# Designs tried in a protein design chat: VHH binders against q9ybd5. Part 6

Target 1, 159 residues: q9ybd5
Amino acid sequence: MEGEGLLVRKIRSGVVIDHIPPGRAFTMLKALGLLPPRGYRWRIAVVINAESSKLGRKDILKIEGYKPRQRDLEVLGIIAPGATFNVIEDYKVVEKVKLKLPEESQGVLRCPNPTCITRKEREKAVSKMVLVSQDPPAYRCVYCGTTVMGDEIHDLISP

## First folded at step 16 (VHH)

Design u2
Fold by OpenDDE, last read:
Formats: structure tokens, C-alpha cells, sequence
Structure u2 (fold): chain B 159 residues (1-159), chain A 119 residues (1-119)
């Protein structure tokens, strides 16, 4: 990360997500519930269209002081499979994870079909969607069979 | 704070048309799917239509398919619902909702806009 043309300083603690496809940094913030005004709880740096040898251009997201949850890795993996998730402590990377599409999403991706059993309050069925394609990404609801593809999947991420 | 303000409702005869608008503020409108729902007197909320944020792909309830059209203008943070060939059974308070799911709890912070279809 240090060799890249970063526009912002290192963070003491928090998370750094690198190699984000261009335009998806704000999608990530949305999914994490960190878009303004809620995001003002943390110090957040968003770098868009940074130079990338692999992608041509990339986004970078830094969230200082943020403590990631297990769910965050799933959510971020859905949005940007292949991106790198870094946990920072004392200005050092202490954990590094390559994000990926989950094979199964339970409770995170919700079925967009309003007639699905998982969308009926009285049924108390938890959403469950399975990966049926990686490129482009596609998830299918195990209950009603509704399939969502590509960037539309991002709209299915529950808060 | 999320704010949604519906407008465009009114009284029309069967077969008439109306165009509803929803002015959105307090959130990044372009990043969210949006929905229209309606509530008729004495009934619970009914999903009407939704539109994806990324693709703009639309979905409709069977009862309105072919008659209603959902659209959005991100530059204006506005959601629209063009309603054609209106029927008496379309009479309801119409609400816009953030994303596909927010309306499920029947907690509408907005006043909605009233559509009355009557001879």
C-alpha cells in the first residue's frame, strides 16, 4: 500500500480496503452504514480512481477507529470480490484478507421478491441466498428462486 | 435524517392518469433502490413497484403491471410513479420507501399522497 500513490496519511487503527473496483467505495460505505451523516462517527478517507497496475484504476477506503464485524467481510466481499481488507493497529497491518463472494448468504442478502416467504413478517423465515454464478455474480433465493445478478445484488444487502 | 415527501395525488375518474413524485433527502438517493407502496382504507400496505439503484430495472405488482411505470431522477433526488388506466381499486394512500424493505414494518414517516379513483 505504501508504494501506491496515496493521497492520505496512514491511520493508527481501523481498516483499509484496497483494490476496490472504481465507483464501489461509496457502495461499501452504504453497506456498512457509514454514509453521511451516520459515518461521521468515524474518520473516513475515500480515494477514488487511484492508479492500479492490476485494475487500471481503483478505489481505496480507510476508516480510522472502525472495528470490523464478521458480517462486514461478507458484505464487502459481495460488493468487491478480490479487494483486500486490512486491519490496522498501531499503524501496522495486523490482518489481511482477500475478499470473496460468499457461497451462501443468510440474513445478509434479502430476497427482493415481496411475495417471498422471507418477506412475510408472520413467517419469520430468514433470507437465504446462494451463489449461482461468479462472473457475473448472481445469487438465487432458496425459497422462491428469484435470482439477482451483477450490481443489483448490492441493493439486496440488509442494513 | 431521511425524508420522503410524496405528491401528485388527487381525484380522477376511472381510466384517468396521475403522476406521483417523491422528493428524497437526508440520504444518498442514487445509492438506494426505491419502492412505491400503497395503503387502501381498512387494508394493510401493499407493494406496488420497485426500481433498482444500479440498473434501473423495475418490478411491479401484478395488479398494476402494464399500467404503472416507476422511474427515478437521481439528479433531482426524485422518484416517480406514472399511473395510467386507473381503477377504483387503485384508490389508496401512496408512499415512497427507501430500498426494497423499509416499508415492511408499516412505519411510514411521511404523509403519503392520496389517490382517489371514482366516477
Amino acid sequence: as target 1 above (159 residues)
Amino acid sequence: EVQLVESGGGVVQPGGSLRLSCAASGFWFSEYAMSWVRQAPGKGPEWVSSIYSSSGRTMYADSVKGRFTISRDNSKNTLYLQMNSLRPEDTALYYCAKDFYSWEKHDFSSQGTLVTVSS
Scores: ipSAE 0.858, ipTM 0.937, lowest interface PAE 0.5, mean pLDDT 92
Fold by ESMFold2, fold request of step 17:
Structure u2 (fold): chain B 159 residues (1-159), chain A 119 residues (1-119)
Amino acid sequence: as target 1 above (159 residues)
Amino acid sequence: EVQLVESGGGVVQPGGSLRLSCAASGFWFSEYAMSWVRQAPGKGPEWVSSIYSSSGRTMYADSVKGRFTISRDNSKNTLYLQMNSLRPEDTALYYCAKDFYSWEKHDFSSQGTLVTVSS
């Protein structure tokens, strides 16, 4: 029932990710490569365990000046499906996206099987993992059939 | 900064056993899959075994299945490799690695731990 107690200034431009399931904000920053030293370029605000009418509790990320890529939306959808991704320009939300488990992931999730053809540099096959279950979330490698479920999927994200 | 320190290697006869340890620091160990990799003299790294972070599910190279057991203790930030029924071809410098993928780059900053299997 309580609102956010650790608000920061509205950002002029960048991204705000809201309704993050509690405990996943740092996983998102890590997966985006935004922690120091690389992330120190960015002004980042992290709100941990804030109150949420939607979730009960949530995390929030504000990343000033960050220009999102399609790859970033895939990474974030894998980590925090259901979170709200907002693109901010001139203090206004110009795009709002509800993050979802991608139906397939190419190049973001890498097959964990070291004998898979996609793990062999010469073969030039890029990992492709396809969603085979929403609940629990599960992905399957299209080349070797290796299937990964639940929080195991986060181990497959390649920065 | 990521630090991995391997230990427990030594000289053993064929058929012997060793238990390797890998002490991890500088990262959230419990959030990462971990791997054991070995490098014989004059050869590139060879994957041995991996373990998932949350589920603890394991994978093994065919050459070590049934003989080696990977495990982890997240409360101690430590990865283990129990090596049984050792063979001369297991002789190598053993390294632990963060995640399923980083060992492919052939850049180990640690010393590793040497396992020598000989009569």
Scores: ipSAE 0.576, ipTM 0.815, lowest interface PAE 1.1, mean pLDDT 85
Fold by ESMFold2, last read:
Structure u2 (fold): chain B 159 residues (1-159), chain A 119 residues (1-119)
Amino acid sequence: as target 1 above (159 residues)
Amino acid sequence: EVQLVESGGGVVQPGGSLRLSCAASGFWFSEYAMSWVRQAPGKGPEWVSSIYSSSGRTMYADSVKGRFTISRDNSKNTLYLQMNSLRPEDTALYYCAKDFYSWEKHDFSSQGTLVTVSS
């Protein structure tokens, strides 16, 4: 098809995330706090289920004018390890990062166990989740031992 | 902008059953875990049950295990709580909440649905 090579318009500045495993683009927007209606403040392009020589299929996310935060790389690495995070300035890639599962997550992943010491109102303990498997991804709470695997991990990302 | 509307409460005798519903709008329901929380007269909010977004794995408070069943229908943006073998201690105002954590702010925008278990 004549338009396939031009599905994503070039941007002057912002972020382009490429090689996203298919089906995860909206989960990434959720995790960034950019899922509609909140995300309507941003010019966002999403390509779903595009052809990929590397993956067979992929999603692509473009966020025009977005200034990435350090937390964003950790969050997105949890959702789409192996994807390519590109920072764009003046139509050029000025930073390129391959997203990875963090070995530990403190303050980003929060333990889902309501009886964990980190969930008690008067305790000042921050959740610490450690990677215990890469494939499938799995994290375990260091305080209560609760283990969460696969796509379930995405529900633990603290807003 | 998030809107959660609970329904299905009522007055039942001990041992009775009720099914609560929570109609969700204003957010991408299928992308979020969901929770049921209750507030008894004179007490703070108490977590009841939660369900993961994609896996559907469930969690229950010890006080309701084996009696209550949480479920969801993503095609209808609806969360359910089947409550069986109801006890007077289950009397409370029931709320649904987005994700595992947001209910901890103790800031319910909805009216909830009242369950009264009394003879």
Scores: ipSAE 0.608, ipTM 0.817, lowest interface PAE 1.1, mean pLDDT 86
Fold by ESMFold2, fold request of step 17:
Structure u2 (fold): chain B 159 residues (1-159), chain A 119 residues (1-119)
Amino acid sequence: as target 1 above (159 residues)
Amino acid sequence: EVQLVESGGGVVQPGGSLRLSCAASGFWFSEYAMSWVRQAPGKGPEWVSSIYSSSGRTMYADSVKGRFTISRDNSKNTLYLQMNSLRPEDTALYYCAKDFYSWEKHDFSSQGTLVTVSS
């Protein structure tokens, strides 16, 4: 199946995230703070395991009426690098961004090590995680050297 | 609403064992890392153990490593802590917490489960 509207109707305004690796749609909703019940103020469509000419299979998210926030691209890039983030206005794509792993994350990914200095002096030191591998994705804390890889990285996001 | 209900505490002798359970509801349990935290009377919370959501990889405080085992059953929305070789210093209220970080706010929504190790 091809085209935006085959599984779900076009939205007038909001966000469409396409080419999500299969199995990550709900993790993305969690990271945006949109899992139910909080997400019930939004009209959300989730398509799981759709056909993709790019990936073979994909997930798709449509969030009607959602106004994108400045940190959304970083958060979603950590979860679904390579996915396509579309901003929709008046039924048209007005902005299209390919999500990517940020080279560094400050304040979004928090070091999971309870003894890290960033966990002891939180008002003074903000966690900084640096990308050390693209595939599998991996980030390392610049302060204590703790490294987290793959899907484990998703547990470190501070929504 | 997030609900966490701890159980399995009690009074045990030094060297004894207990298994704690945490029944979770009101959130997508399988999407979150989970932690066990304990609080001795008059003290702040102390991190005990955590488990990642997808990989199941575990982390332990040095004071409990080798004696305690964290595990989870996503199909039952339940977190466990097997505590072996218990010591008097393990005496505390034990709480489960969502993710690696939220317990730092010292705002537990549950009563916890009391573990008392007799000296």
Scores: ipSAE 0.586, ipTM 0.808, lowest interface PAE 1.2, mean pLDDT 86
Fold by ESMFold2, fold request of step 17:
Structure u2 (fold): chain B 159 residues (1-159), chain A 119 residues (1-119)
Amino acid sequence: as target 1 above (159 residues)
Amino acid sequence: EVQLVESGGGVVQPGGSLRLSCAASGFWFSEYAMSWVRQAPGKGPEWVSSIYSSSGRTMYADSVKGRFTISRDNSKNTLYLQMNSLRPEDTALYYCAKDFYSWEKHDFSSQGTLVTVSS
């Protein structure tokens, strides 16, 4: 058989997210609104459980033709802090960002408490969740004090 | 296409029990929190219970705490609501909803499942 080739071919333009903690690639696609069928407007490659010198194992996302939005860094930093977000043009990395937990989230993380003032239609308050712990990650609602930790935070990313 | 199909409703006496099911398709069920919502005749939707996607941690409305139990089986793409010690005020059309928030838009695409608690 032929020797080993690329697991997934390199992309001409778009985004490559590397060093994703294993098991989070689909959560990241969900958070970007790119899980099928919506994601079929982009060519998406997902590598699960690849070897990583940094992490032992990792996931990788490649999204061809995707033009990153400013909010993408906040959303993905919530899910995979420490991962590397690479913008690709003409087969070259033109921007590289290490994802991190945002200190606060307004409008991206929404309070899960149904009785919070931010959940009432007649109130004009927008959810504001503030980082209160890095490890384990934890966010607290500034209005009602509801605190959410770990992987539960991923469910708070509003559609 | 996202589809949610509720079942398990019926007529039951006060103090009785029912188990509702919600069959989900057309989306990645295991990646989403899920909620149960009910709508009594002539009233707006009322949140009943929610469950986180990964941790399985649950939340309940005060009116149902201790009587209702939400659960999920990600391998079957199914959400459940075990309802015990049913009361006449639990009479409503019950819906399941994707995530903690989408039910607030009141765009239930399913028929729901009717629970009637009556002597």
Scores: ipSAE 0.609, ipTM 0.822, lowest interface PAE 1.1, mean pLDDT 86
Fold by OpenDDE, fold request of step 17:
Structure u2 (fold): chain B 159 residues (1-159), chain A 119 residues (1-119)
Amino acid sequence: as target 1 above (159 residues)
Amino acid sequence: EVQLVESGGGVVQPGGSLRLSCAASGFWFSEYAMSWVRQAPGKGPEWVSSIYSSSGRTMYADSVKGRFTISRDNSKNTLYLQMNSLRPEDTALYYCAKDFYSWEKHDFSSQGTLVTVSS
C-alpha cells in the first residue's frame, strides 16, 4: 500500500482503510469494538491528518492480523462512504473495496426512538433503516419514521 | 472496564430542582451517545433522555420534556441531568447508560442515584 503521508510501515496481513475523512478513524475503531481499554488482539496503527490529494487531509487505519467480518463493510461504509477498504496478504493488496452507504441496514443501525417497535423486546422486530439521502447521509426507520442524518448516524450503530 | 457512577440524588419537595451527575470511565466517553433512565418503585426501567455524541442533540421522554435537561462535558467525562419542576412521579432510581440501547438489558453497572420527590 502506497500513499502520501504514510508514517508507518507496511503490514504483512490484515486490513488497511485509506481515504478516511479526517477525524473518523477512531469512530471506526469504536464501531469495530477496537477502542481501548478492551484488549487488543491486533496491532493497530492510526494515522490522522495525512496528506491527501483528493481530500486535502485524510485518516488511515491499519489493523494487522485482522480478519474482516461481513458486518464490517456495512459499518465502515456508513462511517466513511468513499473510503477504500484493502485486504492485505503477504504485504500485497489482495482485495480492494470502495466503501459505500448501504441502501438498507437491517440489524446494524438501530432506531434511536425508544418507543419504536424495534426497541420493544416483546415484539422481536429487527431494526430496519433505509437510506433516504446520500448527501448529507440520512436514514429513516421503516417502522416509526424517525430520521437521522449526518454524523449522528454513527451513534445508531449497534454495539 | 466500563464504569458509570451516578450522584446528586436526594429528597426534594414538589417543584424543587436537582442536578444529577454521571462520572464515566473505562471507555472513550466522547465517542458515545449517552442516556438517562430511571426505575420507579414497582415499575420497570423507563427511558428519560439521551444525547448524541457529536452534535450534542438531545431527546426526551414526553413525561420530562420541558423540565429536564441532559448535557455532557467531554473534558470531564461527565453526563448531567438538570431536573426542574420535580413531581412525585419523578421519584425513582436514576441510572446513566452508555449509548442509546445498553439500558434495555436491565443490567446496570452501578447502584444509581435515588431521587425522592415528596412533601
Scores: ipSAE 0.856, ipTM 0.937, lowest interface PAE 0.5, mean pLDDT 92

Design u2
Fold by OpenDDE, fold request of step 17:
Structure u2 (fold): chain B 159 residues (1-159), chain A 119 residues (1-119)
Amino acid sequence: as target 1 above (159 residues)
Amino acid sequence: EVQLVESGGGVVQPGGSLRLSCAASGFWFSEYAMSWVRQAPGKGPEWVSSIYSSSGRTMYADSVKGRFTISRDNSKNTLYLQMNSLRPEDTALYYCAKDFYSWEKHDFSSQGTLVTVSS
């Protein structure tokens, strides 16, 4: 974490997501279900276009008091592969996870094709999408073959 | 609280046109994909069209391709459905839905807007 030029104070406990590509912080909040008004449960800081030696510019997301779910890492990895997920306790980073694109997403990414078997109420098929490209990111439904790439993948994240 | 209010329905003859509107409030409209669905009397909900949040790319059911156009104005938090070359089989209650999937639960909090195509 870059300590210089911080616009927001350090948090005592919670999560800090660093090295977010510019413009994706709010997408993350949406995917986590933390956009307003739901987000008012936590103290949330969004830093937009912070200086970054690695990326030029980056976003930073701080959520004080937030307890991450296992699903969160997958969701955040989809939105910002390469970003760093930090768990904070007593103003210190106690865990660091480099976010990555999952090779397979079951139940998190849903097929956008309404005729897909996974979208039929009478069928018990759970959505399953597999990574077919890393750059740009692309996922393909294993059932119907529908492929979605780029930022459009973000709209597939189940609420 | 999420609110969706549909309007613009009416009675038209076959071949006519209508423009539906959906006023959205209670959520960050620009961050979500949106969909139109319809339900004819005695039938289940049918997906009509969707629009992505990021790219604005649109998708349509085969039954409406070439005739319907979905669009959005984020500055007004409004979703639109331009309906041309209407057919009797297009007769239904039309609902606006948040994201691609929410309509599957048949949880329509709104009354929808009625479109009747009849000679």
Scores: ipSAE 0.856, ipTM 0.936, lowest interface PAE 0.5, mean pLDDT 92
Fold by OpenDDE, fold request of step 17:
Structure u2 (fold): chain B 159 residues (1-159), chain A 119 residues (1-119)
Amino acid sequence: as target 1 above (159 residues)
Amino acid sequence: EVQLVESGGGVVQPGGSLRLSCAASGFWFSEYAMSWVRQAPGKGPEWVSSIYSSSGRTMYADSVKGRFTISRDNSKNTLYLQMNSLRPEDTALYYCAKDFYSWEKHDFSSQGTLVTVSS
């Protein structure tokens, strides 16, 4: 792939995430539950601070053998809107998705306010946060109105 | 395996101070928000404070605002809670928790550290 900056072998199957903002590759791994030691189930290549014509610098993430879930696209879109998500089969890109901020997040982003109804164990309310700003990104809880902005949103991602 | 070990509890007079520590291991500490919760005798768990991973911004329960300070040292994988102007109602077992939410299941990985405020 163009702009990798470092030589990394192609994967036969799995996922390749390109054009990740610098420093967010590990955030992605965390969100996917692939940080060590859990990540040792898969072969993972992480390229950080590679040269990028588009971004200046970028991260790249390759996960061989990984089967993406629908939730993964939402989570990764939150972390790195504008990054490219590629599904690889037989050394070929079979699916390409441009990641984006979801307009609404249900169950994935959780309200950080402990007094929110969605944080009450006795309540059945599922977390629901809506996008209120694109740049910087900001989400607001539809129940209590708590708003979280920027990279702090990453801490709201449910495991 | 995620491990959290709390320490620093003890017996203090009202108006006294304590500093709690939480030693974390088994996960990338710097990538996670962290929280303090407490459980008083005969009561359920109560959220005390949290700290974001990215910004270090802090949040506090109304009952402890202005008195408690949460902080972290990522180089030591340690979470702290400075408690000043302690009150009898602060008496509880104090637990640290990974992220903002993990404590909700009342599944604490440790025995916590006991803080007793009494005359």
Scores: ipSAE 0.858, ipTM 0.938, lowest interface PAE 0.5, mean pLDDT 92
Fold by ESMFold2, look of step 16:
Structure u2 (fold): chain B 159 residues (1-159), chain A 119 residues (1-119)
Amino acid sequence: as target 1 above (159 residues)
Amino acid sequence: EVQLVESGGGVVQPGGSLRLSCAASGFWFSEYAMSWVRQAPGKGPEWVSSIYSSSGRTMYADSVKGRFTISRDNSKNTLYLQMNSLRPEDTALYYCAKDFYSWEKHDFSSQGTLVTVSS
């Protein structure tokens, strides 16, 4: 670990996501739409596999200048429940949120079953995925019963 | 920009086999689920198969289950579709798509690869 310094410089404004389960930082960038080429708009720092007193190991994500969208906390909670989402203004944390698995997701998680009624334009049914297990995380489509678990859930985040 | 280039199509007799490939670039292939979609002459796109990014779990349309196998090689940024026991109704342009959902836009950036199954 570093001695008296930070692994990455503090940011003036943006977001810092700490206590990310190891190996998930890039999945979070993907889900936020921040991977290249679109991600080159932001100054992004990723720390992979840092020491964590709470997790043993963690990832850390710093995104300078990023303004959180309304859906971002749900998206990030799906990928990294238990992580800490910090909003930074003038080098200070102005808001801190512990990310959690949402009990239900409508519009963020989309049913992966192409034959589900929610995938058919005519039917106008909106996807609704309900949490059915915390550990391992699992969601089930209320319409067709399709269930996804663990890291598979990350593929369900609609573009 | 996302680029997907399909290959491996051709003309085969009923009961034959083909292996399609999809070379991917412009995105982090290993982080995305992938799909195969086909479009028969005069028809709209039809979903064929998908594969999860992490688990590798697969899904198939009923019309191809047991005959087609989707797979991926993340080291080569390549998606595959092994097609066995081909039938005339499998005749179509085949496209690969990023994720489970983007094929629904009907906006394929490539020409696809043509599979023709006929006597």
Scores: ipSAE 0.607, ipTM 0.821, lowest interface PAE 1.2, mean pLDDT 86
Fold by OpenDDE, last read:
Structure u2 (fold): chain B 159 residues (1-159), chain A 119 residues (1-119)
Amino acid sequence: as target 1 above (159 residues)
Amino acid sequence: EVQLVESGGGVVQPGGSLRLSCAASGFWFSEYAMSWVRQAPGKGPEWVSSIYSSSGRTMYADSVKGRFTISRDNSKNTLYLQMNSLRPEDTALYYCAKDFYSWEKHDFSSQGTLVTVSS
């Protein structure tokens, strides 16, 4: 983490997301609801386009004091499969998770089809989308069959 | 706070054209999909069009397909709706919305812009 071109100090507690594909750090912040001005609640460091032996270039996201929610791993996995999610306590990594595409997303990814049953207020159907391709990533709505691929998936993340 | 201000509405004859604009502020515009929604008198909100943030791919309701064009200028934080071949049934208040879903709450940040199509 700090050894690979970080320009900021270590955090005492919070989360560090490493090996983010270039350009996706702000997408992550958006998905977490932490883009400015909302993000000003937290101390956030964003390192973009850092050198990476693994990826060539990478982004890094540090959020001091942030306590992750369960859904965060799913959301971040959708945005950056293969990135590393680190929980920091007392300046040490106490938990490390490799992010991945979920096989199924319920309630997080919403169908973009406005005629889908999950988009009807009178209906109580919760969005459910299944992974149908890894590369490029693709999710399909189990109700209407609408399929979304690539970076467009990021727009489906429920706020 | 998220602020969306619609403009460009007016009175036009059937077959006429209008171009609506939506000025966005209070959020990172380029990172979000955007939508147009309309509400006719006595009716509920109706989805009109949406545009993806990443690809710029567009989607349209069947009722406006081939006549309306959604576009965006991220450098100006502005969403557009080019409306051609307007029909009386297009008469409505038009609202822009952040992402694909926010309009479903029927909580619009503005009063919209009125489009009236009448002979």
Scores: ipSAE 0.859, ipTM 0.937, lowest interface PAE 0.5, mean pLDDT 92
Fold by OpenDDE, look of step 16:
Structure u2 (fold): chain B 159 residues (1-159), chain A 119 residues (1-119)
Amino acid sequence: as target 1 above (159 residues)
Amino acid sequence: EVQLVESGGGVVQPGGSLRLSCAASGFWFSEYAMSWVRQAPGKGPEWVSSIYSSSGRTMYADSVKGRFTISRDNSKNTLYLQMNSLRPEDTALYYCAKDFYSWEKHDFSSQGTLVTVSS
């Protein structure tokens, strides 16, 4: 996490997501349910278009006081595969995870086909999407076969 | 607070056209897919159309495909529905909804806009 100190201070506890592809920081906040006004519960720093030796440009997200949920890594992996998820305690990185596309998403990515069985309340079927391509990313509904790829996948993330 | 305000409804004859608008506020509009849903008298909500946030790709119910066009203007935080070749069966309250799924909860935050197609 080079150069963050020049832009924003270190956080005592929370999460830092580094090497986010440019423009996806707010998508991440949305996925985490932290867009305003909900996000005001935490102290959030958003760095957009920071210099990156690896990516050229990157976003950085710091959320002080935020405790990761179980689904967070999956959701964030969908949005920014390859980004680094850091858990901070006492100003130290205590956990570092490289985010990745999940091979299977159950209950997180919902099928955009309203006629899909998973979109029928009476059926009680849980959404299940399987990764069918890495580049570009693509997921397919195991029930109806609907396939979504690229950044459109981000719109499938259930609240 | 999320606010969606629909407008543009009215009474038209079969074969006529209307353009609905949905003014959105209280959330990052450009980050969300948006949908149109309608509810006819005595019927449950029916999905009409959706538009992706990133690509702007559109989807339509079979009943309106070829006749309706969904679009958005992120600079104005506004969603649109161009309705052509209207039919009596299109008569309904039309609601704007955030994302693809929110309408399933039947918690419309707006009053909708009434479209009546009759001869």
Scores: ipSAE 0.838, ipTM 0.918, lowest interface PAE 0.5, mean pLDDT 92
Fold by ESMFold2, last read:
Structure u2 (fold): chain B 159 residues (1-159), chain A 119 residues (1-119)
Amino acid sequence: as target 1 above (159 residues)
Amino acid sequence: EVQLVESGGGVVQPGGSLRLSCAASGFWFSEYAMSWVRQAPGKGPEWVSSIYSSSGRTMYADSVKGRFTISRDNSKNTLYLQMNSLRPEDTALYYCAKDFYSWEKHDFSSQGTLVTVSS
């Protein structure tokens, strides 16, 4: 369903993220560091609230020329679990991944509690957040027990 | 690019109140958590309060809990801090910061707003 029959042309190379729950495309751009104006290095197409046979409605994100990083799958899985991540080369899908909530996140989700041991400059502890619920999504810090859920989790993604 | 402009500081007696404002521009304000921090003379930055982007859930330092209230208006790109029952130890330059983490670098892009509590 990516690209065909919608407003946006197929891309020669880059990434296409399809089946994004509606309302999350811009949060995904933020998490990739591509939210305008900083994202103008790449040609980016955003389709919001498109029809979806699977979801009823969806967002779609196309980023021409973008070379995906391994970290991207974890970051985007936190924001849009169940979405389809497609790598495109020569107008063909060469890799397809279904995004998932990671069971744990180390260094990507950072504990928001400013008194946590992981927030002290002298300490070498890296944030570790573990998944404690799928629906609604929820993560708990292993060090201080701080728990965040739903869309709050998106504020915890460190660049 | 990112701009944060604090206002509303002043001189007030112990027990008094002030309301601080932070006007934000150059970024998608509604997509970010926001924080208030303060810096007393001769000391490093101290976290005061934070607010989540979507839920609006708040966090406070123990020293201000029950006296200060953080809030935001996403339609105006503005963050607020209502400060009640002010004490001399609340005297500081107050800054707002994007997200929960960026203030830790100790490199504020603004002059802040000065709050002085004295009798």
Scores: ipSAE 0.576, ipTM 0.799, lowest interface PAE 1.3, mean pLDDT 86

